# Ledger of designs, part 1: miniprotein binders against p81326

All scores and structures are predictions.

Target 1, 226 residues: p81326
Amino acid sequence: MLHFGGFIMEINHISKILEKEREEYIRNKVEEYLKQGFSKDDAVNKANQSWRTYIGHRIQDVIYNLLKKFLKDSGLKVTTDKALNNRNLPEELDKVKRLIAINYGEYLFLPDADVIVYKVENNDIKIIAIISVKNSFRERRFETTYWKLKLKESPVTSHIKVFLATPDKDNEISYKCPNGKPKKMRIILEYELDGIYFLKEDFEETEKAKHFGKIVEDIIEISKKL
Unless a header shows other numbers, all headers, positions and changes below count from the first letter of the chain.
F, E and O are the ipSAE of ESMFold2-Fast, ESMFold2 and OpenDDE, as the mean of both directions, binder to target and target to binder. V2 is 0.75 times the mean of E and O plus 0.25 times the DockQ between their complexes.
[cut] stands for letters that were removed.

## First folded at step 1 (miniprotein)

Design a1
Amino acid sequence: SPEEIKKELEEAIKKLEELIKEAEKLGDPEVVRLAKEALELAKEALRAFEEGNLELAKRLAEKALELIRKAEELIRKSEE
ESMFold2 (binder alone), alone request of step 1: mean pLDDT 78; pTM 0.739

Design a1v
Amino acid sequence: SPEEIKKELEEAIKKLEELIKEAEKLGIDPEVVRLAKEALELAKEALRALEEGNLELAKRLAEKALELIRKAEELIRKSEE
ESMFold2 (binder alone), alone request of step 1: mean pLDDT 80; pTM 0.757

Design a2
Amino acid sequence: DSEELEKRIEELLREAKELYERAMEAARRGDYETAIELLKEVIRLLEEAAELALELKDPELLKRVAELIKEAAEALAEIARRLAEES
ESMFold2 (binder alone), alone request of step 1: mean pLDDT 88; pTM 0.875

Design a3
Amino acid sequence: SPKEELEKLLEEAERLIEEARKLAEEYPDSEAAKLALEALKLAEEALKIAKENPDNEEVVKLALETAKAAVEAAKAALEAAKRE
ESMFold2 (binder alone), alone request of step 1: mean pLDDT 75; pTM 0.665

Design a3v
Amino acid sequence: SPKEELEKLLEEAERLIEEARKLAEETGDPEAAKLALEALKLAEEALKIAKENPDNEEVVKLALETAKAAVEAAKAALEAAKRE
ESMFold2 (binder alone), alone request of step 1: mean pLDDT 73; pTM 0.637

Design a4
Amino acid sequence: DIEEKLKEIEKRAEEIEKKVEELLKKTGNPEALEKLRELRKELEEIKERLEELRKRGDSPEEILKEAEELAKRVEEIEKEVEELIK
ESMFold2 (binder alone), alone request of step 1: mean pLDDT 78; pTM 0.721

Design a4v
Amino acid sequence: DIEEKLKEIEKRAEEIEKKVEELLKKSDDPEALEKLRELRKELEEIKERLEELRKRGVDPEEILKEAEELAKRVEEIEKEVEELIK
ESMFold2 (binder alone), alone request of step 1: mean pLDDT 76; pTM 0.704

Design a6
Amino acid sequence: DREELIERAIKLAEEVIKRAEEALKNAKSPEQRELAERALEDAKRALEEARRALEKGDPEEAVRLLIEAVKLAAEAAEISARAE
ESMFold2 (binder alone), alone request of step 1: mean pLDDT 80; pTM 0.756

Design a6v
Amino acid sequence: DREELIERAIKLAEEVIKRAEEALKNATDPEQRELAERALEDAKRALEEARRALEKGDPEEAVRLLIEAVKLAAEAAEISARAE
ESMFold2 (binder alone), alone request of step 1: mean pLDDT 81; pTM 0.762

Design a7
Amino acid sequence: SDLEKRAEELIKKAEELIREAEKLLEEGRPEEAIEKLKEAVRILQEALELARKNNLDELAERIEKLIERAKELIERAEKIKES
ESMFold2 (binder alone), alone request of step 1: mean pLDDT 88; pTM 0.878

Design a7v
Amino acid sequence: SDLEKRAEELIKKAEELIREAEKLLEEGDPEEAIEKLKEAVRILQEALELARKYGLDELAERIEKLIERAKELIERAEKIKES
ESMFold2 (binder alone), alone request of step 1: mean pLDDT 88; pTM 0.865

Design a8
Amino acid sequence: TPEEVIKELEELSRELEKEAEEALRKAKELGIPEEILRRAEEALREVRRALEEARRLLEEGDPKKAVEVLTEAIKKAAEAVRELTEAIK
ESMFold2 (binder alone), alone request of step 1: mean pLDDT 81; pTM 0.736

Design a9
Amino acid sequence: GSPEEEYRRLIEEAKKLIEKAVELAKRSGNPELEELVKRAIEALERAIREAEKAGDYEKAVELARKVIELAKKIIELAEKE
ESMFold2 (binder alone), alone request of step 1: mean pLDDT 84; pTM 0.800

Design b1
Amino acid sequence: SLEEKIRELAEEAIKLAKELMEKAPDPETRKLAEEAIRLIEEALKTNDPLKLAEAMLKLVEAYAKITGDEEARRLAEELRRKIEELKK
ESMFold2 (binder alone), alone request of step 1: mean pLDDT 71; pTM 0.604

Design b10
Amino acid sequence: GDVEERVKRLLEEIEKLLKEARESGDEEKFKEALKKLKELVELLIRENPELAKELIEKLIKIAEELGLTELVKYLEEILKKLE
ESMFold2 (binder alone), alone request of step 1: mean pLDDT 75; pTM 0.629

Design b10v
Amino acid sequence: GDVEERVKRLLEEIEKLLKEARESGDEEKLKEALKKLKELVELLIRENDPELAKELIEKLIKIAEELGLTELVKYLEEILKKLE
ESMFold2 (binder alone), alone request of step 1: mean pLDDT 76; pTM 0.643

Design b1v
Amino acid sequence: SLEEKIRELAEEAIKLAKELMEKATDPETRKLAEEAIRLIEEALKTNDPLKLAEALLKLVEALAKITGDEEARRLAEELRRKIEELKK
ESMFold2 (binder alone), alone request of step 1: mean pLDDT 68; pTM 0.519

Design b2
Amino acid sequence: DPEELLKEAERLIEEALRLAEEKGSPEAVKKAIEAVKTAVEALKRAKETGNEELIKRAEEALRKAIEAAKRAVEENDKELIEKALEEAKKAVEEAKEALERS
ESMFold2 (binder alone), alone request of step 1: mean pLDDT 66; pTM 0.576

Design b2v
Amino acid sequence: DPEELLKEAERLIEEALRLAEETNDPEAVKKAIEAVKTAVEALKRAKETGNEELIKRAEEALRKAIEAAKRAVEENDKELIEKALEEAKKAVEEAKEALERS
ESMFold2 (binder alone), alone request of step 1: mean pLDDT 75; pTM 0.723

Design b4
Amino acid sequence: DLEELIKKIEELLKEAEKLGVSPEKIEELRRKLEEAKKALEEGDYERVKELLEEIERLIKEAEKEGRLSPELAEEIRKLVEEIKKLLEES
ESMFold2 (binder alone), alone request of step 1: mean pLDDT 75; pTM 0.698

Design b4v
Amino acid sequence: DLEELIKKIEELLKEAEKLGVSPEKIEELRRKLEEAKKALEEGDVERVKELLEEIERLIKEAEKEGKISPELAEEIRKLVEEIKKLLEES
ESMFold2 (binder alone), alone request of step 1: mean pLDDT 75; pTM 0.704

Design b5
Amino acid sequence: GTPEERAEEAIRKAEELLRKAKELGNEEAIKLAEEAVRLAREALELAKKYPGTPLAELAARTAEAAARLAEIVIKLAEEKNDEELKRKAEELIKEAEKLIEEAEKRLRE
ESMFold2 (binder alone), alone request of step 1: mean pLDDT 73; pTM 0.691

Design b5v
Amino acid sequence: GTPEERAEEAIRKAEELLRKAKELGNEEAIKLAEEAVRLAREALELAKKNPDSPLAELAARTAEAAARLAEIVIKLAEEKNDEELKRKAEELIKEAEKLIEEAEKRLRE
ESMFold2 (binder alone), alone request of step 1: mean pLDDT 74; pTM 0.706

Design b7
Amino acid sequence: DEELRRLVEEAERLFREAEELARRGAPKEEVEEKLREARELAERALELARERGDKEVQARAHLVIARIEEVIARLRGDPEAIERARRELEEAIRLAE
ESMFold2 (binder alone), alone request of step 1: mean pLDDT 84; pTM 0.825

Design b8
Amino acid sequence: DSKELAEEVIRLIEEAIKTGDEELLRKAIELAKEAIRLAQEENNPELVRLALEAAIRAAQALGSEETLKEALRLAEESLEKLR
ESMFold2 (binder alone), alone request of step 1: mean pLDDT 73; pTM 0.642

Design b9
Amino acid sequence: MSEEEKIKELLEKAIRLAEEYLKTGSPEKAIEILKEAIEKALELGLPELAAKALELLARVYEKLGDKEKAEEARKRAEEIRKELE
ESMFold2 (binder alone), alone request of step 1: mean pLDDT 82; pTM 0.785

Design c1
Amino acid sequence: DEKEELIKRLLEEVKKLIEEAIRKNDPELLKKAIEKAKELVERAKELGDEETIEKAQELLSRAIEAAIKLNNPDLIREAAELAIEIAREIGSEEALEKARRTVEEAIEVLKK
ESMFold2 (binder alone), alone request of step 1: mean pLDDT 74; pTM 0.703

Design c1v
Amino acid sequence: DEKEELIKRLLEEVKKLIEEAIRKNDPELLKKAIEKAKELVERAKELGDEETIEKALELLARAIEAAIKLGDPDLIREAAELAIEIAREIGSEEALEKARRTVEEAIEVLKK
ESMFold2 (binder alone), alone request of step 1: mean pLDDT 75; pTM 0.713

Design c2
Amino acid sequence: DEREKIIEEAIKRAIELLKEAIERGDPELAERAARIAAETIRRYPDSELAKKAFEELLKLIEELLKRGNLEEAIRVLEIAAKIAEETNDEERLKRVKELIEKIRES
ESMFold2 (binder alone), alone request of step 1: mean pLDDT 79; pTM 0.777

Design c3
Amino acid sequence: SKEEEIRKLVEEAIRLLEEARKKNDPELMDKAIKLLAEAIKLAIEAGNDELRREAIRLLAEAIIESVRRGFYDKAIEAAEILAEVAEELGDEELKKLAEEAKRLIEEAKK
ESMFold2 (binder alone), alone request of step 1: mean pLDDT 83; pTM 0.822

Design c4
Amino acid sequence: DPRVEELLKKALELLKKGDPESIKEAARLILEAARIAAEKGSDEDIDKVLEVAEKLIELALKLGDREAIRLAVEAAILATERAKDPEKRKRAEELIRRALE
ESMFold2 (binder alone), alone request of step 1: mean pLDDT 76; pTM 0.731

Design c4v
Amino acid sequence: DPRVEELLKKALELLKKGDPEAIKEAARLILEAARIAAEKGSDEDIDKVLEVAEKLIELALKLGDREAIRLAVEAAILAAERATDPEKRKRAEELIRRALE
ESMFold2 (binder alone), alone request of step 1: mean pLDDT 76; pTM 0.739

Design c5
Amino acid sequence: SEAEELYRKAEELAKKGDYEGAARLFEEAARKAEEEGDLELAAKALLRAAESYIKAGNPEKARELAERALELARKLNSPELEKEALELLEKIEKS
ESMFold2 (binder alone), alone request of step 1: mean pLDDT 91; pTM 0.925

Design c6
Amino acid sequence: MTLEEEVRKIIEEMLKKAGVPEEVIKRALELFKKGDPEELIKLLRENNVPEEIIREVEKIIRELLERSGRSEEEIEKIIEKLKKA
ESMFold2 (binder alone), alone request of step 1: mean pLDDT 77; pTM 0.696

Design c6v
Amino acid sequence: MTLEEEVRKIIEELLKKAGVPEEVIKRALELFKKGDPEELIKLLREAGVPEEIIREVEKIIRELLERLGVSEEEIEKIIEKLKKA
ESMFold2 (binder alone), alone request of step 1: mean pLDDT 81; pTM 0.765

Design c7
Amino acid sequence: SPVEEAIKLVEEAVELAKKSGDPETIKEAIELALEVVKRTNDPEAIKRALEIALKVAEESNDEEAIKKALEAVAKVAETSGDKELIEEAKRIAEEIAKR
ESMFold2 (binder alone), alone request of step 1: mean pLDDT 71; pTM 0.599

Design c8
Amino acid sequence: SLEELIERIRRAAEENDWEEVRRLVEELVRRFPDSPEAFLLAARVALRLGDPEEALRLLEEGLKKFPDNEELKELLEEIKRRL
ESMFold2 (binder alone), alone request of step 1: mean pLDDT 79; pTM 0.730

Design c9
Amino acid sequence: SEELIKEVEELVRRAEELLEKAIRAGDPEAIREAVKLFERAAELAKKLGDKELLARIYLRIAEAYIALGNLEEAVKYAEKAAELAEEINSEELKREAEELLRRIREAL
ESMFold2 (binder alone), alone request of step 1: mean pLDDT 89; pTM 0.891

Design f1
Amino acid sequence: SMKKIRITIEVPDEETAKRIAEEIKRLAEELGLEVEIEVRGNRIEIRIESDDEEKLRELVKRILELAEKYGAKVEVEIEE
ESMFold2 (binder alone), alone request of step 1: mean pLDDT 84; pTM 0.816

Design f1v
Amino acid sequence: SMKKIRITIEVDSPETAKRIAEEIKRLAEELGLEVEIEVRGNRIEIRIEGDPEEKLRELVKRILELAEKYGAKVEVEIEE
ESMFold2 (binder alone), alone request of step 1: mean pLDDT 81; pTM 0.788

Design f2
Amino acid sequence: DRYEVRIVIRGDPEKVREAAEEAVRIAKELGAEVEVEERDGEIIIRIRGLSEEEARRIAEEIRKIAEEKGLEVEVEIRKLE
ESMFold2 (binder alone), alone request of step 1: mean pLDDT 82; pTM 0.780

Design f2v
Amino acid sequence: DRYEVRIVIRTDDPEKVREAAEEAVRIAKELGAEVEVEERDGEIIIRIRADSEEEARRIAEEIRKIAEEKGLEVEVEIRKLE
ESMFold2 (binder alone), alone request of step 1: mean pLDDT 74; pTM 0.673

Design f3
Amino acid sequence: SMTKVTLTIRFESDEKAREAVERLKKIAEEYGVDVEIRIEDGVVRIEVTAPTEEEARRFAEEVKKIAEELGGELEIEEKS
ESMFold2 (binder alone), alone request of step 1: mean pLDDT 80; pTM 0.745

Design f3v
Amino acid sequence: SMTKVTLTIRFESPEKAREAVERLKKIAEEYGVDVEIRIEDGVVRIEVTAPTEEEARRFAEEVKKIAEELGAKLEIEEKS
ESMFold2 (binder alone), alone request of step 1: mean pLDDT 78; pTM 0.715

Design f4
Amino acid sequence: SKRVEIRIRVEADSEEEAKELAEKIVERLEKIAKEYGLDVEVEVEVRGNVVEITIRIEGDEEKIREVAEKIAKEVEEIARRLGAKVEIEIRVEE
ESMFold2 (binder alone), alone request of step 1: mean pLDDT 78; pTM 0.728

Design f4v
Amino acid sequence: SKRVEIRIRVEADSEEEAKELAEKIVERLEKIAKEYGLDIEVEVEVRGNVVEITIRIEGDPEEKIREVAEKIAKEVEEIARRLGAKVEIEIRVEE
ESMFold2 (binder alone), alone request of step 1: mean pLDDT 79; pTM 0.749

Design i1
Amino acid sequence: SKTIEIEVKSPEEAERAIKEAIEEAKKNGADRVIIRVETDDPELLRRIIEEAKRLAEKYNIRVEIEEKDGVIIITVEPKE
ESMFold2 (binder alone), alone request of step 1: mean pLDDT 66; pTM 0.559

Design i1v
Amino acid sequence: SKTIEIEVKSPEEAERAIKEAIEEAKKRGDRVIIRVETDDPELLRRIIEEAKRLAEKYNIRVEIEEKDGVIIITVEPKLEE
ESMFold2 (binder alone), alone request of step 1: mean pLDDT 71; pTM 0.631

Design i2
Amino acid sequence: SEKGDVVEIRVDSVEEALRIAEEEAKKDPNTKRIVIIVRTEDPEEIKRIVEEARRIAERLGLKLEYREEGNEIRIVLERE
ESMFold2 (binder alone), alone request of step 1: mean pLDDT 74; pTM 0.693

Design i2v
Amino acid sequence: SEKGDVVEIRVDSVEEALRIAEEEAKKGVKRIVIIVRTEDPEEIKRIVEEARRIAERLGLKLEYREEGNEIRIVLERELE
ESMFold2 (binder alone), alone request of step 1: mean pLDDT 78; pTM 0.754

Design m1
Amino acid sequence: SEEIRVEVRVGDVRVEVEARSPEEAARIVEEVVRRLGAKEVEVRGNEVIIRVDGKEIRIRFENPEAARRFAEIVERIFKE
ESMFold2 (binder alone), alone request of step 1: mean pLDDT 65; pTM 0.560

Design m1v
Amino acid sequence: SEEIRVEVRVDGVRVEVEARSPEEAARIVEEVVRRLGADEVEVRGNEVIIRVDGKEIRIRFENPEAARRFAEIVERIFKE
ESMFold2 (binder alone), alone request of step 1: mean pLDDT 65; pTM 0.563

Design m2
Amino acid sequence: SPEEEKRERIREIVERVAREAGVEAEVRVEDGRIRIEIRGDPEAARRIAERVEEELRKAGIEVEVRVEGNRVEIEIRLPE
ESMFold2 (binder alone), alone request of step 1: mean pLDDT 71; pTM 0.662

Design m2v
Amino acid sequence: SPEEEKRERIREIVERVAREAGVEAEVRVEDGRIRIEIRTDDPEAARRIAERVEEELRKAGIEVEVRVEDGRVEIEIRLPE
ESMFold2 (binder alone), alone request of step 1: mean pLDDT 73; pTM 0.667

Design r1
Amino acid sequence: MKIVVIVSDDPELLKEAVKLAEEYGVEVIIVTSDEKAIEEAKKRGVKVIVVSDDEEKLKRIAEELGADYIIVKKGDLEEALKKALEIARKL
ESMFold2 (binder alone), alone request of step 1: mean pLDDT 58; pTM 0.407

Design r1v
Amino acid sequence: MKIVVIVSDDPELLKEAVKLAEEYGVEVIIVTSDEKAIEEAKKRGVKVIVVSDDEEKLKRIAEELGADVIIVKDEELEEALKKALEIARKL
ESMFold2 (binder alone), alone request of step 1: mean pLDDT 57; pTM 0.378

Design r2
Amino acid sequence: SKKVLVIVYSDDPEVLKEIAERAKKRGIEVVILYRSEDPELAKRALEEAKKLGVEVRVVTDPEELERILRELVEKGYDEVIVVEDE
ESMFold2 (binder alone), alone request of step 1: mean pLDDT 72; pTM 0.640

Design r2v
Amino acid sequence: SKKVLVIVVSDDPEVLKEIAERAKKRGIEVVILYSDDPELAKRALEEAKKLGVEVRVVTDPEELERILRELVEKGYDEVIVVEDE
ESMFold2 (binder alone), alone request of step 1: mean pLDDT 63; pTM 0.495

Design r3
Amino acid sequence: MKVLVIVIADPETVERAKEIAKRYPNVEVVVFTTDPETEKRAREAGAEVIRVENPEEAERLIREYAERNNVDVVIVIGVPEELIRRIAEELGVRVIRVE
ESMFold2 (binder alone), alone request of step 1: mean pLDDT 68; pTM 0.603

Design r3v
Amino acid sequence: MKVLVIVIADPETVERAKEIAKRLGVEVVVFTTDPETEKRAREAGAEVIRVENPEEAERLIREYAERNNVDVVIVIGLPEELIRRIAEELGVRVIRVE
ESMFold2 (binder alone), alone request of step 1: mean pLDDT 67; pTM 0.581

Design r4
Amino acid sequence: MKILIIYDSDDPERAKRIAEEIAKALEELGHEVEVRDVRSEDAEELIKKYDAVVIVTSTGDPESLKRLVEKLKELGVKVAVIIVGDPELAKKAEEILREAGIEVIEE
ESMFold2 (binder alone), alone request of step 1: mean pLDDT 65; pTM 0.612

Design t1
Amino acid sequence: SKVEIRIVVEKDGRRIEYRFEFDSPEEAIKALEEIKKIIEEHNPDRVEIEIRAEDEELARKLAEEARRIAEELGLEDVEVRIEGNTVIVRGRK
ESMFold2 (binder alone), alone request of step 1: mean pLDDT 82; pTM 0.827

Design t1v
Amino acid sequence: SKVEIRIVVEKDGRRIEYRFEFDSPEEAIKALEEIKKIIEELGADRVEIEIRAEDEELARKLAEEARRIAEELGLEDVEVRIEGNTVIVRAEK
ESMFold2 (binder alone), alone request of step 1: mean pLDDT 80; pTM 0.794

## First folded at step 2 (miniprotein)

Design A1
Fold by ESMFold2-Fast, scan of step 2:
Structure A1 (fold): chain B 226 residues (1-226), chain A 83 residues (1-83)
Amino acid sequence: as target 1 above (226 residues)
Amino acid sequence: SDLEKRAEELILKALELIWEALKLLEEGRPEEAIEKLKEAVRILQEALELARKNNLDELAERIEYLIELAKLLIEEAEKIKES
C-alpha cells in the first residue's frame, strides 16, 4: 500500500464524483422523459434504468484509466475489449486479441474482458489478467464464471487471471451467508474466479474477495511470476 | 485417464450449451435458453456420476457448482419469461 497511497485517494475522489454525477444525470433524464410525455413515475423509472446502463460504462472507463495510470511504472499495459473490437488494430493489440479469444469452430469470441492487463517482453505478449466489471447482477450474473471456465480449458489461456470488479450496491454478492442464508452467487463466483474486487467498504473479505484498492499490487505480484 | 477425459468432454458440451443459453437470453428468447440449460444440467449430472464413481472429488465439486450455476440461470430465465 506504500507504493499505492495515491491509488486509494484517487478511488475515494472518483467515488464522490460518481455520486454527484448520478444526481445530475437523473435530474436531466427525468426532465427529458417528461418533455416526451411520460408520467412522472414512468420518467423516474426510465431515468433510473438509463442510469444503470450509463454507470456500467462509466465504471469500466474509471477502472481502465486507474489501472493504466497506476500500472504504467511497472511495465504493464492496459487495454479494453472495446479497443480490441476496432476495425484497424495495431499489431500489438491484434496479438492481445488472439491470445484471449475463444474458438468456437468457425467463430472467434472475446471473453467478458472489459479491461485487459498484459506485458510485452522481447516482442512477446503475455496476458496477466482480464477484469470483468459488473455494476449490477440482475442480468448475465454468471457470464464471467463461464468465460473463466472456457479460458481454463486451454493451455494458451489457462494462466490468465479472471477478476470481477463491482460496487455491488444492491448487496448481491457482498456476503456469503447474510441473515443465515447462503448466497449461491457469491459462493460460486468466489470459488471459480481468481478474485473479486469490491468498489465499496462494506463486504465480507477473504483471500479472494478484497477491496479494489488491492488490485494494483496483486496484478504486479502476478506479473512477476509470469 | 480415459474417464477424466470423458468427464471433461461432457463438461465442455455443457459449457457450450450454457454459452448458447446466455446468448439466447440476450436476444429475448428465454424459452429456448431454458431448454438448452436443462440439457446442460442433464449432461453435467452424467459427468458428476462419472466423477463420483471414480473418486474424482475435486472434479465432482467443480461439476456440482456448474449444475448450481445452470439451475440459477434457469430460475433467472423463468423470471424473464414472465416479464
Scores: ipSAE 0.000, ipTM 0.201, lowest interface PAE 15.5, mean pLDDT 80

Design A10
Fold by ESMFold2-Fast, scan of step 2:
Structure A10 (fold): chain B 226 residues (1-226), chain A 83 residues (1-83)
Amino acid sequence: as target 1 above (226 residues)
Amino acid sequence: SDLEKRAEELIEKAYELIFEAEELLEEGRPEEAIEKLKEAVRILQEALELARKNNLDELAEEIELLIEFAKWLIEIAEKIKES
C-alpha cells in the first residue's frame, strides 16, 4: 500500500539505471572483444553472454541493498551467502550460517541463499526468509525447490520461508498454462516454494506469485508471526 | 571461456535428463526415471572433475548440489518403485 510507495519508486528508478548500464556494458565489451581479435559477430555474441552473467550478480546486489534499506526500520537484518563465506565472520553472521545449514550426516551444506533475512532478539537469531535470485532457469531450475524441501525436514529450519526472485525475461515461469499447455517448472516452483516475486509486469499473479514490490510487506508480516 | 562453455553444456544436458526423469516419475515409470537420473549423475561427475581441475570452485559447488539433487530424486523414484 502507500506505506511501501517509496519501495516501488526505488524499484522503478533502479530498473531505468540497469537499462542504461546494459547499453554501456555491451558497447564496452564489444570494443574489448574486437581489440582481442574476435570477429564482429563473435564479439557481439560474447558481449551478450557476458551481460547475462553480469546482470545475474547485479540483480542479486540490487535486491540485497533494497531489502536492507527497506527492512531496517522494522528491526530486520539482511545478509548474503557471499558474506557468510567470509573467513573472518562476526559472531552474529556465524550464528546465521549455523542456523541455515542443512545436515547430511557428517556434512553440513549451506543452501543457495543469495539473500537472507533475519531478526535478533536477546542475542538469539531467528531466520525469517531465504531469497534465491534467478536471472535464468537454464542451469539451476529446481535448485531452490530442493533446498526448500531439505529445510522443511528439520525442526530448526522448517519455519524458514524460501522465496524465488526473478525477472524471468524468457517467460519460462511467468504463466502456469500458456496456450493451454501446463508449464511444469512454474507449477512445481509455486507449489513447493513459499513465494515467487517477479521483477517484471507481465506474469500470472496468484497468492504465491507476486510483483517484487510486495516482498517487503510480506516479509514484515511473516516476521510478526514468529 | 571455452572451458566454462563446455561445463555449461554438460550441466544443460544433465538438467534435460533430470527433467525427463521427473516427467517419467509423474507418468508412473520410476525404473526409466532412475536410469535417466543415473546418467545425469555420471555427466555431472564429469563436469565436476572439469571444474575442479580448472580451479572453478564456485561452479564445482553448484555441480555438487545438482548431483545431490539428482541422487535425492533417485531415492524418491526407488520409493515409488517399491509402492
Scores: ipSAE 0.000, ipTM 0.191, lowest interface PAE 15.4, mean pLDDT 79

Design A11
Fold by ESMFold2-Fast, scan of step 2:
Structure A11 (fold): chain B 226 residues (1-226), chain A 83 residues (1-83)
Amino acid sequence: as target 1 above (226 residues)
Amino acid sequence: SDLEKRAEELIMKAFELILEADKLLEEGRPEEAIEKLKEAVRILQEALELARKNNLDELAEYIELLIELAKRLIEYAEKIKES
């Protein structure tokens, strides 16, 4: 599809927009903290901490909007776990929520599904994929893997593809050890998940670990098999 | 396939020129960017001909998308040049 050229263009354009946005954000936050009475060093450190939180949400929004735009003409719909937690859901989103919720006895919980891709056929909903967006892997190292394993337990959700999308800025899963082998975390995530899509250029590409630019064509191909 | 590998080499070379042009545009050097992009289009057209002659339809479609990307960047660079 011709949409793929536009998608690649927007990924390249967004990378530069985010860099400029970072500079403006840090400048504004440093000024804000200085006005609150913090020292210059403390203001800079707090601004950088604030940016790390902000960029996490910003990347999720970017991915949501890109997928919504480029999957629309393929008859695919995109939503977020944030949208599914709203009160008074539209009937369609209520059905989506029910199809991805995981049962813990008396309780139902949504997986860490930052972005959800689905299709509608004859008023029936088929979930194609969920995408977990991670800016870093600190305390949440295997969270996406846990949700993948839980979804596999039910015939209702076992077909759902679970993808990880990450810039991996700190080289936590794209780095190779000196002997050329991937780190344990990368090996486990790639083994258990259906795919990893990197928002960066420097990584070893495999059958499951790809540039984010390939995610639209992969999702469309998967949807044709459901 | 040797032919598919050759087409991929051409695509990779053209893509690097597109990335170089993008950097030149950010540095305010649109005339140099246009020359890089024109070279990228030439290389991609060579790759497209190779793909079409060998019935590599999916690769041909991808190359066409990259040509369109390069042409859009030329239009953008022309606007910058006029400012």
Scores: ipSAE 0.000, ipTM 0.110, lowest interface PAE 17.6, mean pLDDT 76

Design A12
Fold by ESMFold2-Fast, scan of step 2:
Formats: sequence, structure tokens, C-alpha cells
Structure A12 (fold): chain B 226 residues (1-226), chain A 83 residues (1-83)
Amino acid sequence: as target 1 above (226 residues)
Amino acid sequence: SDLEKRAWELIDKALELIYEAEKLLEEGRPEEAIEKLKEAVRILQEALELARKNNLDELAELIEELIEWAKDLIELAEKIKES
């Protein structure tokens, strides 16, 4: 917290930029669709759908760049599953890929790991965590849980922490019922995953479900235990 | 109730098929896994209709999540099959 004030300030700054970016994006897209002859309601709906696609990629890039910046001085390195899927990998990333891959009989697959945190110590690579970034849970809500369960099956990968990072704007997993009970999806995800980090203010924190501002501190602490 | 018991019996049967499919995927048998997962989805859709018709909203939500999980596994199995 006190030691990670710069990270929290950067998150707050980026949050304000994204809010302004959303307002400008929606306004411009609504005007564009109106000029094409769509009704006001259709133009708004199309603009919101376009934003959902855009922000999904934008949030992933933001999280990657923030973690890369703020973990660097702690000796931690950050990459992406997109980088690991390149045909010609640097030796270090090739080793990362081999340490995170899951065996399916004769086949070897990477988990859906949007962001990967690792360290290099005495020329050996240790994978610390993978972070799945979900803007919504519409079609693929258990995928992160499936990859966590697969990673737990091997001694090579069982130590790897699996985190979910999400704005959860539709309150799919951050909502608490009037009686104080979380929704079933929240209960399952929190039970199976190592942590959920929310990019929003309006939820009750638990040991595993935290504000995204806590992620750098948590990753550094985990890395010290390896 | 009898109805809720029936819904859970369908869920349990579908979960057995999903667990069998995961074992088949680990053994490099994606075609057989896909067959079992498709049957699991069919059974879960039956359970979902039962839950929805009887206002079992929390159970319906769980069943929807299980259907998506099974569909994600089908997608994964198709990728394994194609490689």
C-alpha cells in the first residue's frame, strides 16, 4: 500500500483516462451510426457493442503494461500468451512456454493466460502467476477455472497462481445479495482460483477477492516464497 | 422437492460425462470426449428447462454455467483433434 502508492496513483490516472476515452468513443460512434441512418436507440446499442470489443483489448494491454512497469524493480518479468505463440521465440520465452504448457496425451497446449509473471534466478525460470483478463463472463466464464484445475495436476505447474482480473461492470461476480450471500458463480470462482482482482470500487473485499491495486504487492509476496 | 431432485439427478449425470470427457482428453482421445460433452450439454439443457419452468433461479444460473463449461471443453477438444 504505502510502498505501492505509485501503482495506485497510476491506476487512478488510467481509470480517468479510460472514462474520458469511453465518453469520446461512444459519442463519436453514436454520431457515426446516426449518419449511416440508424435510429438513436440502435446507434447507442451499436456504439456500446463496439466499445465492449475495444475495451476488452485495451484493459488487457493496460494490465500488461502496468505489471511490467511496477514489477521490474522487484526482479520480476512479464509476458503474454500472444508473445509465447510466436514461431521464433527467444530462449527465455521458450523456457517460459515449456514451464506453463499442459499435456493432453500426445499434445501440448498453453493455458489461456493473458498475462504471465515469472522470475529468472540462477539461470532458472520460475513461473509466479498467470492472470486471465475478462471484461465479461457471457460465453467463457469457467475457462479460467478449467485452466487452474489442469495446472494443479502437474508437479511442474501446481505452484503457479491463477488470477482473474475483471471490471465486472455487469455485477456478474461482485454483487452481494441483500442477505449478504455472493452469487454461485462468485463462490465457485473464488473457491477454485487463487485470487480475483476487481477493477471497480463497489464490492466487499475478502482474502481472495481484492481491488486490482493489491495485485503487485501480492505477486511480489508470492515470488519471495518460491 | 421431487422436481428439484430430478434437476440435480440430471446435473450429476452430466457431470459424470464431463469428468469422463476430461479423462479421454488426457488420454489423447478428443473425438470420444466431444461425443460425451455433447451429450452432457443435451442433459444440462433439459435440466435448465426444468429449473426455469419452476422458478429455480439460482439452480438455473448454475446450470447455465455448467453448459458454458462443457461448450468450452468441446472447443478445446476440437482444437486438440485438429492438431
Scores: ipSAE 0.000, ipTM 0.213, lowest interface PAE 15.1, mean pLDDT 79

Design A13
Fold by ESMFold2-Fast, scan of step 2:
Structure A13 (fold): chain B 226 residues (1-226), chain A 83 residues (1-83)
Amino acid sequence: as target 1 above (226 residues)
Amino acid sequence: SDLEKRAEELIDKAWELIDEAYELLEEGRPEEAIEKLKEAVRILQEALELARKNNLDELAEEIEDLIEYAKELIEEAEEIKES
């Protein structure tokens, strides 16, 4: 599939840009904190904390823009949970919001859907997938699985694919155990989710755990079956 | 809260040590990796005590999980060292 070659090339290009951006960001932030009177150790720690916040939003934006660009010609649309939280929604996005909202009796909540892929067919909206973007699993490692399980409870949302996209730079879920056994977190995430897409090269690839370069092809294939 | 932020700073420091340990393991330096991981566990235990003392139950659970992860890495590093 030569048409996905451009996507893989752009991912590789962006990966190199992000690595260079990290080095420059940390260097600049350390300098800023040192000028404010912090010690070297404190400056480094604050710079790393600042980067972790920055890169989380940055990766989400990158994934959103990549998917929007490469799914457009397949008739697929992409939005974000941020767009859906606007008070005054266009009719189309209001319908998207209604189709992914989870009912808790008197209350409706949106899942952790950083990126949402849908299609419009005969003025009806079909949600294809939601993608949770995680730079790290430090605080909310099973949040994505919780939302997957909740979506499965309703006939309206049970068809929606739930994917995780992550660089997993700290090897929290891609770590290769010497015994060949995956980490508990990896086992649970892979079992419950419809797919995990890694923005890295070094991991044990499976039917559900794949390189991010495969996500566009997978989403298009899913959309054709709906 | 300020205390929650302090605990998060300790967690960040522990992650830096875990990241360094992983790089050391990839370089075939498991003894140094184990020392970094032991220091990460010590720092995380300090963060856990801070979280528990201040009734930050969700943060405490996160720290406990991270301590388990670091200890698992120590066990794997020990296996690499013995091979």
Scores: ipSAE 0.000, ipTM 0.153, lowest interface PAE 15.8, mean pLDDT 79

